# VHH binders against Probable flap endonuclease 1 homolog: the designs that were tried, part 10

Target 1, 350 residues: Probable flap endonuclease 1 homolog, of Danio rerio (Zebrafish) (Brachydanio rerio) (b0uxl7)
Amino acid sequence: MGITKLAHLIHFDAPASMRSKEIGDYSGKIIALDTSIVVNQFRSALPGHLKLSPLAGLFYRTLAFLEHDIKPVFVLDGKPPHQKRAVLEKRAQSTGWSSSQSPNTGSAFNQECLRLLHLMGVPCIKAPGEAEALCAHLAKIGTVNAVASEDMDTLAFGGTVLLRQLNAKRDSEITEYSLPKLLEALQLKYEEFVDLCILLGCDYCDKIGGLGPSRALKLIKEHHTIEGVMEHVNRKTHPIPLNWQYKDARKLFFETPKIDDPVLAWSEPDEEGLVQFLCKEKPLKEERVRGRMKKFREMLLKRRKQREVNMQMGQTRQSRLEDFFPATRKRRAESAAVKESSGRKQFKIK

## First folded at step 20 (VHH)

Design k6 (from z4 with L50I)
Fold by ESMFold2, look of step 20:
Structure k6 (fold): chain B 350 residues (1-350), chain A 118 residues (1-118)
Amino acid sequence: as target 1 above (350 residues)
Amino acid sequence: EVQLVESGGGLVQAGGSLRLFCAASGFTFSDYEMAWLRQAPGKRREWVAIIYWSGDTDYDDSVKDRFTISRDNAKNTVSLQMNSLKPEDTAIYFCARWEYEEGDWDHWGQGTQVTVSS
């Protein structure tokens, strides 16, 4: 989860920054998602040799988001920072398990995700580094309304709104975290909050020993920086790591990702392309995929009809899934132009 | 409403055979992957066998060559033929359905007890 015990700290010391939400609350919203978090939920449920592909899970999850009128933006990890690899290797040595995170692990799978999401008409972006950092950046600059992730370090990267448990399951309880409300409730500057996260524990460096969440918060509020905290802790009870690389960790949280701001567009899914990919090349049942696509189209039509009824009754127009389809808006404009052209011709002929 | 009902459990001597059945209703059975899982006393529930919509099968290594999963799409049933039973096979056996939209086994039967005596 990225930042040790941050969710607990927020629950007890800044509950006003949290809200319980339903998936319908995000109708019309643009939400950035770390693709690996979504995919790993499917991978962890089964032995890896089974023919139950995480790609199928991504397909169905994405349709569910679109049915709820969510505009998803999927983000793929690039190369992990050197600082994270060093910490993960140290942890693996201490536990007797060996793990490594390579940007190229699952490269073929990342290409399959890109192809799938392209066929679905949904933006998919490869981050230069951590997907969470890019997701947070997109929220900070207003390109997306929120980040969906289980990883609390989204807040440390400056993500203004974090959603946990956005998975479209019937029983899922969504928790929304607001960074501005969190900073206000804790009475911290963003820079102080980043140092707090480092004191709590992150993936990019070691932490001060024996320092719990309440004490870490108190020390940051009192001394404002890790440097100030180090000047005022008893080093016998709170040993400081040798050559502690907290400045490198701080730098990673403050960096803006080196990528041009994306232009995002959503289009209608390519059903025939999806059937070719998921059923002809992969082991999904064509009838099930086509049936699911029919359900999707029927739900889109139902929402369009409800909006037309609401407009006739004087209710204001609300955002819809069809806002994802600029070509549909263009077709309506062409139909209206034909009507207007006919009326102008009749007027001038008279 | 989706329903899965297991049957066929019981007491059997080591080396013997037993056939479990699962009756399914409330969904298009032929579209779904179906599985058997088991839970021994004091242990976590573990995967045993899966049968895909295509009829293909996969097995946990501990039961491969002894157990056979099959399905009958006309009767909406999945079966587990268990041969050469060992005391280690003693468990409650559950029939389950895989659902991609939930990312999990979304429906379970009540389970049927299998006890293998030495």
Scores: ipSAE 0.516, ipTM 0.800, lowest interface PAE 1.8, mean pLDDT 83
Fold by ESMFold2, fold request of step 22:
Structure k6 (fold): chain B 350 residues (1-350), chain A 118 residues (1-118)
Amino acid sequence: as target 1 above (350 residues)
Amino acid sequence: EVQLVESGGGLVQAGGSLRLFCAASGFTFSDYEMAWLRQAPGKRREWVAIIYWSGDTDYDDSVKDRFTISRDNAKNTVSLQMNSLKPEDTAIYFCARWEYEEGDWDHWGQGTQVTVSS
């Protein structure tokens, strides 16, 4: 599957399936995010022994998403499937570590992420297996509008919309991938696309040797399945892996995650709980966390006031012009501000 | 606007000492982790020392026991005392602010040159 091979293929063979976007384009949208990708951005910025917490990074990033009127759903990895555990073991052997000591060491940190996001009033779901598979499933069934991830596997799992580089940084450019437009541009059925991804290289099995993206696409378009490709390829130039487990990889991409349909709800952050967790139990400065929460509440109030003004202007322009007076608008905005200052705010729909 | 201004660089003989200063303005200085980074000729910018809002400190192993970072929240300054200087310490030294919103150092000074002669 390899991110370079699929991303390369899409760029040259299906550019119509890609769009550049701005974070404001996702106002009001429900977006599933692979939590590990967000957290790892913060972990990679400094040596891990420093007292700069990736959990604090997740806190600040989540507030930024909410301020852009994004409804995030964070997804945590469960236990990796056996297909991927074999690949992870091969990679661990190259570093000199055994599979019993593999990097499934984030269980305690996952619990901290769950606690944080619960306190923030944001859904966080532990996937039964790969977070990408659950994210893609939620998009496929319409529970979320898009998946934010750096992993191109999202498309192979059937995720209808993939967003790369959704991170709210000053210099990020968001790329949106549409699976339906991709399938149309390649002239492939979803099942054929999955077999193509396996030929390109994925984390769940080996691949046929010597196939680049262009050749793999031509072979799938001509023969439709991996089985058809194997019957028609020169085995000397394109060696077939011994006991090739492509069927197990295919099953994984087609499998519906075994999990109950989640109930998604967003609620007001619990500031006192956040201060207890991030400042009393962790080393963040309380005044800074409270100041950021104040900024967040002010941003939500500003958005509510602007929407109230827009509704009043619309009513005045279309029906009751004589009822439009600036003094009346101030009284309604003042009442809304008093309600917001009493505590326990709710998130608003777009 | 956020401003960080480094000073105190210069030419010094190996084994000597130098103290760098960083004046900060435009933000609530006491809330932020502050750091010194350096860039040697032909090298990437590398982390040297950090001082947390609490006053705690951490150092890169190459400068541990020779460099001391400190802060003065009343004056909004960060300093770096550099002792037992080596030619390998020759670099442009930058004062930087850590920003969780960016997941990175989001503001830098213009840097101050430190040159250590053998």
Scores: ipSAE 0.517, ipTM 0.798, lowest interface PAE 1.7, mean pLDDT 82
Fold by OpenDDE, last read:
Structure k6 (fold): chain B 350 residues (1-350), chain A 118 residues (1-118)
Amino acid sequence: as target 1 above (350 residues)
Amino acid sequence: EVQLVESGGGLVQAGGSLRLFCAASGFTFSDYEMAWLRQAPGKRREWVAIIYWSGDTDYDDSVKDRFTISRDNAKNTVSLQMNSLKPEDTAIYFCARWEYEEGDWDHWGQGTQVTVSS
């Protein structure tokens, strides 16, 4: 998924673009999430026939974010681009998930996700195409602070900040990627970086055979474009795919998702609605859902109390600092009336 | 602290039967889906059977109709009745808890060795 070996390239050639972070570092931050990535993390762990609901995973994950004072914005996939068709077919074959999941099943699940997220009081946006593209766009324009994704293509889509391994686990180390720092470290323009990503391998087209990350980077630095690289690559050792659709892939990365200005609002979760949906309509145990909601509310209360205490302490410190820094009494500039003793030395012109 | 303790493993001849037990503690057992996993030598851990909080069950195709998972919520136990055992069933068997927050099996015990001789 995403850009092949990009993470490796960054680790080796642009480590300055990466930072280790904790979930607590993102308190108060707005983070865009591809809903499919979150859901797929739960699906991949289990045989597809198990009745373990990915919606439950989404529910718990969302609460975990909120408990850390993260403001999540979930993005749902729209219509996949035609460039991704081959990859989707291949995935369907490997997972035994018949691509015949009718466009209707994906849509039904998306509707369930929307309903869940609505009941949870968190914003959800449907992308016109790839969710990652929209997430990246939202970060680029500053609507969100970061994108949480395992897919490195977020960077190729122009996402300014990518968070990997943003899990609800307290002990999980988050890797933060900065696109601006990455471009600086690699000494590439964004356009060159996109071409590099395509050379490394993306979900939208084939790649030049045998071209490793280091060589790809070198070639892009020297020739600046895929076209330039193609002119200088030994075609015997590095075969260029027939009918290579790299231009279409490039266009996709540069395309701006067309959405209306999203109204992002967070509200209190509707517990009764959640119980109705997750427990009555879905097979989750009510006691578990209610228990988790109780814990959530308790955590919020604790946070509130802590903030109040901190505010009181800050006020006391400020008052103490004000007590320690006596307002420098404006020394009344005693207007020293410099008596201009105009000693008119009468130069007696003899 | 969440604890899962497996027992009941042993050596059995092909076609024989074993019953595995797991004792759970440290959490509200009745609220969780429980499973049996197994790991054969040199292989990855694989899912064998699950019992949902509702009492419904699912099985891997390799053990379907041979194995039966059950639970006793009053005793906080889960069991696996294994019939018609095959050499291919030789593995360490683990009792595991499903945790939605983790999106994975978050706890298992030391396991119990099951060896099926030909």
Scores: ipSAE 0.799, ipTM 0.928, lowest interface PAE 0.6, mean pLDDT 88
Fold by ESMFold2, last read:
Structure k6 (fold): chain B 350 residues (1-350), chain A 118 residues (1-118)
Amino acid sequence: as target 1 above (350 residues)
Amino acid sequence: EVQLVESGGGLVQAGGSLRLFCAASGFTFSDYEMAWLRQAPGKRREWVAIIYWSGDTDYDDSVKDRFTISRDNAKNTVSLQMNSLKPEDTAIYFCARWEYEEGDWDHWGQGTQVTVSS
């Protein structure tokens, strides 16, 4: 689900807000993920009756993120808002799909995800409502650097950086979206952008009929609000839904999740706990899990050693520079050479 | 280098039988779930049968009770015994390996054609 046609609009009307990225660009970054998006990728790839656990998929994906020095924060959904249930049921009626499934099994699966991620030493947070809304909020307040999701709703919730197609493959085609650059390129305030998203189509209400992305953008730029747009469209060609719930949708996008800002910490995975959970209680092969954990530890050791070498090379290079500069040259410091040096700390100007 | 090579396809009459083979190399075969998938003319590729590392099996409803997947970890082979063949079983059959790192079948053979005449 998501905001219909928003990706299309951004591609053509605000391409400067998009950038192609590689997973290595996110080394050291804190990234919030909607756990359901990750887990459902594994579920949708297979018939549901197979014994190929989505929990195992989460385990392997999380190790891959950690190997890339990504600091993941997994967010679990709370209860979905009634606005989303109503829209999904209306869409299901046109396709014959039913959403009468009980949510009771979701809490049991959430407990398994919590246990897994705890054993992996990775933060996992249950949102009071939609995980996407909490992910966006965490990015907005700076607790995380980005949100990884396939759902364009992240931008409408105020998420400042959205990553699509973040996966742990070498050939990943990650697209980064910047909300500030998007608003600048479209010349819209955030509140106007939210109304545009509603016009494009979202999961929380119906949309105006026959209204394409280019026209919707033009109308919002001219009239600034959905109310203004409704006063100026030809109702014959663009029918307005009866009792249109756009104000409820707007409220959801503006709502601040009611949760304290979390304290985030990452620790070493508990291999013995993981083997107990995934291999003794679940059907994964112990030898394969232990082999993967060995590769993980080797990759972390390699990364630590490479960083130690890089620091030593930086210290050695600086020492050689000091040996070559006589004392009289110190009072004629060359700050340009110091400014070109790579490092976390600034060189002192001589 | 992971390699999967299918064989054993051919033309067979409806009601007949055929056995497919998949030779695997380049990985620890006994650690992996293996499957057969098929692609009929003009159709998308669809799952047929899986055999887990444990030896357990699962089948698509359309082939249950007619097809049997098996593995030989000593020879690194996967087999698909196909009995009571129907014209709708006509397809290219692929051997595939499940990889959790990819969340998908990450290696495929080049396929073997099975044609069931009426």
Scores: ipSAE 0.551, ipTM 0.815, lowest interface PAE 1.6, mean pLDDT 83

Design k6 (from z4 with L50I)
Fold by OpenDDE, fold request of step 22:
Structure k6 (fold): chain B 350 residues (1-350), chain A 118 residues (1-118)
Amino acid sequence: as target 1 above (350 residues)
Amino acid sequence: EVQLVESGGGLVQAGGSLRLFCAASGFTFSDYEMAWLRQAPGKRREWVAIIYWSGDTDYDDSVKDRFTISRDNAKNTVSLQMNSLKPEDTAIYFCARWEYEEGDWDHWGQGTQVTVSS
């Protein structure tokens, strides 16, 4: 999924754009998440027929984010673009997951996700198309601080900050990618970078055969556009796909998702609603859900108390610093008094 | 500390039967889905059977109607009755706990070797 070998290219050619981080570094941050990415992490671990609901995973993951003082914004997929149809079909064939989740089942599941997230008191936005595109857009305009995704196409969509391996585990190492730093390190404009991503391989069109990451980067630096690259590649060694839809892919990356101004609000989870949904309607054990909610509340309380203590200590430190630097306040008062006295030299007119 | 201890493996002829046991400790056993996994030489670990907290069960198609998973919550144990064993069932069998927070099987023991001779 995403841009083929982009992570590899960045690691070798633009390591300055990457940072190792911890989940604690994102305390107080608003992070957009593609809901499908979170859900798919649970689906991939189990046969699809098992009654281990991905919704439960979403529930636990969301609480973990909140416990770390992360403000999650979940984005749901809308209608997939027609350019992605081929990739979706191929995936359905390879995973044995019969695409026969009827368009109706996908929609039903999205509604369940929406319901869950609502009960959890976290904002959820439905994208008009690809969730990653909307996540990236939200980051680009500064509505969110970062996008958490495993898909590198977030960067191609213009997401300014991408977080990989954000799994809400305390000991998990997060890799943060900065698009601005990446562009600087690669010495590319964003438009050139998008073309590079297409050359590397994306979900929306074919790619030039045999064109590796290093060569793709070199060609884009030299020729600036896919069109320029096409004029200079040896078509025998690097065959160009027939009816190559690279322009449509490019357009998709540049397209701004049309959404209403999102109201991002976080509230306390509705435990009774969650029990009703996850335990009565879904096959989760009530004691487990309630136990997890209890733990969540305790953690929030602990954090609140710690913040209060830190604020008190900070105030005491600030007061102590003010006590230590009393001298700078006195100098400002004396300098103001001296300026007023000199002006009244009365010119006695003889 | 979460502990899972598998037992009951051994050598058996094709068509024979074995019963595996798993003893669990260090967590509220009755709240968790438990499973048996197996790993054959040179292969990836694969899911075999699951028993939900409700007592419902699911099986991989390869073992369906031959294997039966059960649990005793009072004893914190999971069992796998294996009938009509085949050489293809030869593997190390693991008892595993499902953890939603991890989105994976988060704990298993050392496993127990099952060898089915032709």
Scores: ipSAE 0.796, ipTM 0.929, lowest interface PAE 0.6, mean pLDDT 89
Fold by OpenDDE, last read:
Structure k6 (fold): chain B 350 residues (1-350), chain A 118 residues (1-118)
Amino acid sequence: as target 1 above (350 residues)
Amino acid sequence: EVQLVESGGGLVQAGGSLRLFCAASGFTFSDYEMAWLRQAPGKRREWVAIIYWSGDTDYDDSVKDRFTISRDNAKNTVSLQMNSLKPEDTAIYFCARWEYEEGDWDHWGQGTQVTVSS
């Protein structure tokens, strides 16, 4: 899903835009997440008919983020853009999921996700369209520090910071992408970058046949726009799609999601509400949910204690540093006393 | 430490039966969904059957109505009764634990070899 060739391009042509990070590096950070991506990570591991609830995955993942002092903001998909219809149909055909999952089932699940996240005390925003577009926008305007997604489209949507492989595992290496650094490294404007992304292949339109990443980059650098590229490509070796909807795709990437200013607030999870929802209404075992919540609270307490200790140590270090600096204040006082004595030579002029 | 130990594999003729066992230790067994996975030579590991903490079960279509997964929480064991075995059932069978936090099977044993001769 997304611009699959973009990661390859960045790795080879703009490695300076990438950084290896650890989950601990994001302590205290606000991170936007596409809820569908998080949920799909749990769905992909098992056949779709299994009764392993993706909501359980969302529950555990959310706690893991909070345990790392990450402030997650979940974004839900709204109405998919018409440009994505073809991709969605193709996916439905490949997964054997009959297109007959009524738009109603997706909406019901989204409501369940909203309920869960509310009970967990985590903010959730419904996007007017693609969740990734809204996540990217939130990062762009500085409402969040980064977007966690496996979809490279986040960068095309203008997300300033993309985190891949943020799975709350201690040993997981996170790859951080910086859009500003990427643009600098590629020597492209954002508009040119979006056109490059379209040339690489996106979910919203066809692509020029046979055009590889390196060639696409070169052409965009030379001609700056898809229109310019089309004027200079050999149409025999690089066929241009009939009725190519690249302008619609471009418009979609440039479109700013219309949302009200979100009030982002985090609160303590409602354990009883979670048990009611996940265990009474859903098939999760109560002992597991309560056990996990207990562990969560214990971890938070541990972290708090550690912070207190560190603050005390820092204060002790600061006090020790202050104890080291008093020695410099004493030296200034002694030098002032010496100058006064010498001056009154009484010139008795006879 | 989480441990899963599979047993009960062997050589059987087509149409025959085997019963596999898995002994679990190192975790609260009754709280977890357990499954059997299998890996045939040159193929990817595939899911075969699952038993939920509630005792409900699901099966892959290839083994449905032939295999039965069961659990004994008092003994911390999972079993797979395999009937009407076919040559295509030949594989190493693994007992696996589902972990929601991982979003995957997080533990399995060394497996037990099942060979079905034609």
Scores: ipSAE 0.797, ipTM 0.928, lowest interface PAE 0.6, mean pLDDT 88
Fold by OpenDDE, last read:
Structure k6 (fold): chain B 350 residues (1-350), chain A 118 residues (1-118)
Amino acid sequence: as target 1 above (350 residues)
Amino acid sequence: EVQLVESGGGLVQAGGSLRLFCAASGFTFSDYEMAWLRQAPGKRREWVAIIYWSGDTDYDDSVKDRFTISRDNAKNTVSLQMNSLKPEDTAIYFCARWEYEEGDWDHWGQGTQVTVSS
């Protein structure tokens, strides 16, 4: 999923664009998440026939973010672009999942996710198309601080900050990618970078055969566009796909999602609503849900108390610092009236 | 501290039976889904059977109708009755707890060796 070998390319050719971070570094930050990515992390860990609900995973993950003072914004997939149809069909064949079970905005599962997130008091936005595109856009315009995703196509969509491996685990190392730093390090314009991503391989079209990451980067630096690259590649060693849809892929990456300015609001979770949904309608144990909610509230309370203590200590330190740095009393410059004693020494000219 | 202790493994001939046991402690056992996993030499750990908190069960197709998972919430135990054992069932068997917060099996014991001879 995403851009093939882009992470590898960045690691070797643009390491300055990457930073190792901890979940605590994102306290107070607004982070956009593709809901499908979060849900799929739970689905992939289990055989598909198991009755372990991905909704439960979403529930726990969301609480974990909130406990770290992260403000999550969930984005749901809309209608997939026609360019992605081939990839979706291949995935359906490999996983045995019918394309109908793909988390499309119209799926029953997407509605369940929306309901859950609503009950949890976190904002959820439906994208007109790819969720990653909207996440990236939200970051680009500064509505959110970062995008949490495992898909590198977030960068291709123009997302300014990508967080990989953002999970609820305290000890998990997060890799932060900066698109501006990446472009600087690679010495590419954004348009050139998008063409590079297409050459590397994306979900929306085929790629030139046998063209590795290093060669692709070199060619884009030299020729600036896919069209330029095609003029200079040996077609015998690097076959160009028949009816290559690279222009459609390019257009998709440049397209701005049409969405109204979202009102992002966070509220207190509805515990009774969550119990009704997750435990009465779904097969989660009520004691588990209530226990987790209790823990959540306790953590919030603890954080609040700690903030209060820190504020008091800060005020005490400031007061102590003010006590230690007595306001330098402006020494009243006593205007020494220099009495100009005009001693007119009458030089008697003898 | 969460602890899971597996027992009951051994050497058995093909077609034979074994019963594995797992003793759980350090958490509210009745609230969790429990599973048996196994790992054969040179292979990845694989899921074998699960018992939900409700008492419902699921099995991998390779062990379906041969293995039976059960739990006793009063004793904090999970069992795996293995019948009609095959050489392919040779593995270390682990009792594991499912944790939604982790999105994975978060705890298992040292395992118990099951060897099925041809």
Scores: ipSAE 0.797, ipTM 0.928, lowest interface PAE 0.6, mean pLDDT 89
Fold by OpenDDE, fold request of step 22:
Structure k6 (fold): chain B 350 residues (1-350), chain A 118 residues (1-118)
Amino acid sequence: as target 1 above (350 residues)
Amino acid sequence: EVQLVESGGGLVQAGGSLRLFCAASGFTFSDYEMAWLRQAPGKRREWVAIIYWSGDTDYDDSVKDRFTISRDNAKNTVSLQMNSLKPEDTAIYFCARWEYEEGDWDHWGQGTQVTVSS
């Protein structure tokens, strides 16, 4: 879910804000992730009653990031905003996931995620509300380099860089969105962009009926605010929702998550702790977990060796370049002492 | 290379029985959850049964008490005993491997056709 048709709008109206990237481009980068996105990818693939643990998915995905020298920061959802209640109810009805998973089950699972991520040596932060909002905030303030999410809400929350399709797969094409470039290309202020997102459709309120992306963009450019748009839309062709909560949605997008300054630290995974948790307490096979950890360590070692080789080659190239560009020692102008051979032509007078 | 080869499909009358077989190769079979999926004409592929690495099993409600999934780790095989077959069980049946790295069924074979006549 997220902002309806925003990706489409960007593709057509602001393509300069998008770049195709590879996972290797993010080596050494700090990337914030909504934990729920990773977990939900596993949940959606299977009937909910199957004993396939989403924690396993989180485990494997995290290792994949680390193997690519990405520094992941996981963000957990806090209390959902009241504005999202309607969407959550609809989702619960459609997925047959009885909302009866007690608010307690979600909390328990979050604790398990925290434990897993701790054992993996990666930072995890609990958001006060929406994880995407906190991810976006972390990117905005420069604590992280980008947000990896499939949810376009990240941009609406002010995330400066959004990465879509960041899969642990080497061959995955990543689409990078730049919010600054997007705003420039659309010729919108951030506030106007947020209003555009609301007009397009978000998870937090209804939208004006029949208003397509192109028209929404045009109206925001002309009238700058939803209020301005409402004054100029034909209410017969574009019905305004009754008791439209667009102001509450707007406020939510502008709200800064209140968190303490996060201390982000990465450490070596605790394999024994992971085996205890995933294999003894959870139903993962120990051989698979240990095998995957072994592979992880081997990949890290390989990367280290490659870096060493590259450093050595760089030093050799620098030395060779220095050898090829000998410092033009200023040829000391040998003052050619023009020996004035005063050839005394002795004019013999005979 | 990971390979899954399904067999044992055929035509059977309603109330009849079939046993499907899947031969796996190219991976440590005993470490993986295996499943049977099916796809009926004009329908999406659906999960039918799973056998975990532990030997535990789960079934879709539509096949519960009629179908039995089993595995032989020594032979790298998974089987589906189908009893009390119904016309609605008509589909191509696929043997599939669960891969956590992919978060999905990452491999399946060509499938085997099961047709149940009324």
Scores: ipSAE 0.799, ipTM 0.929, lowest interface PAE 0.6, mean pLDDT 88

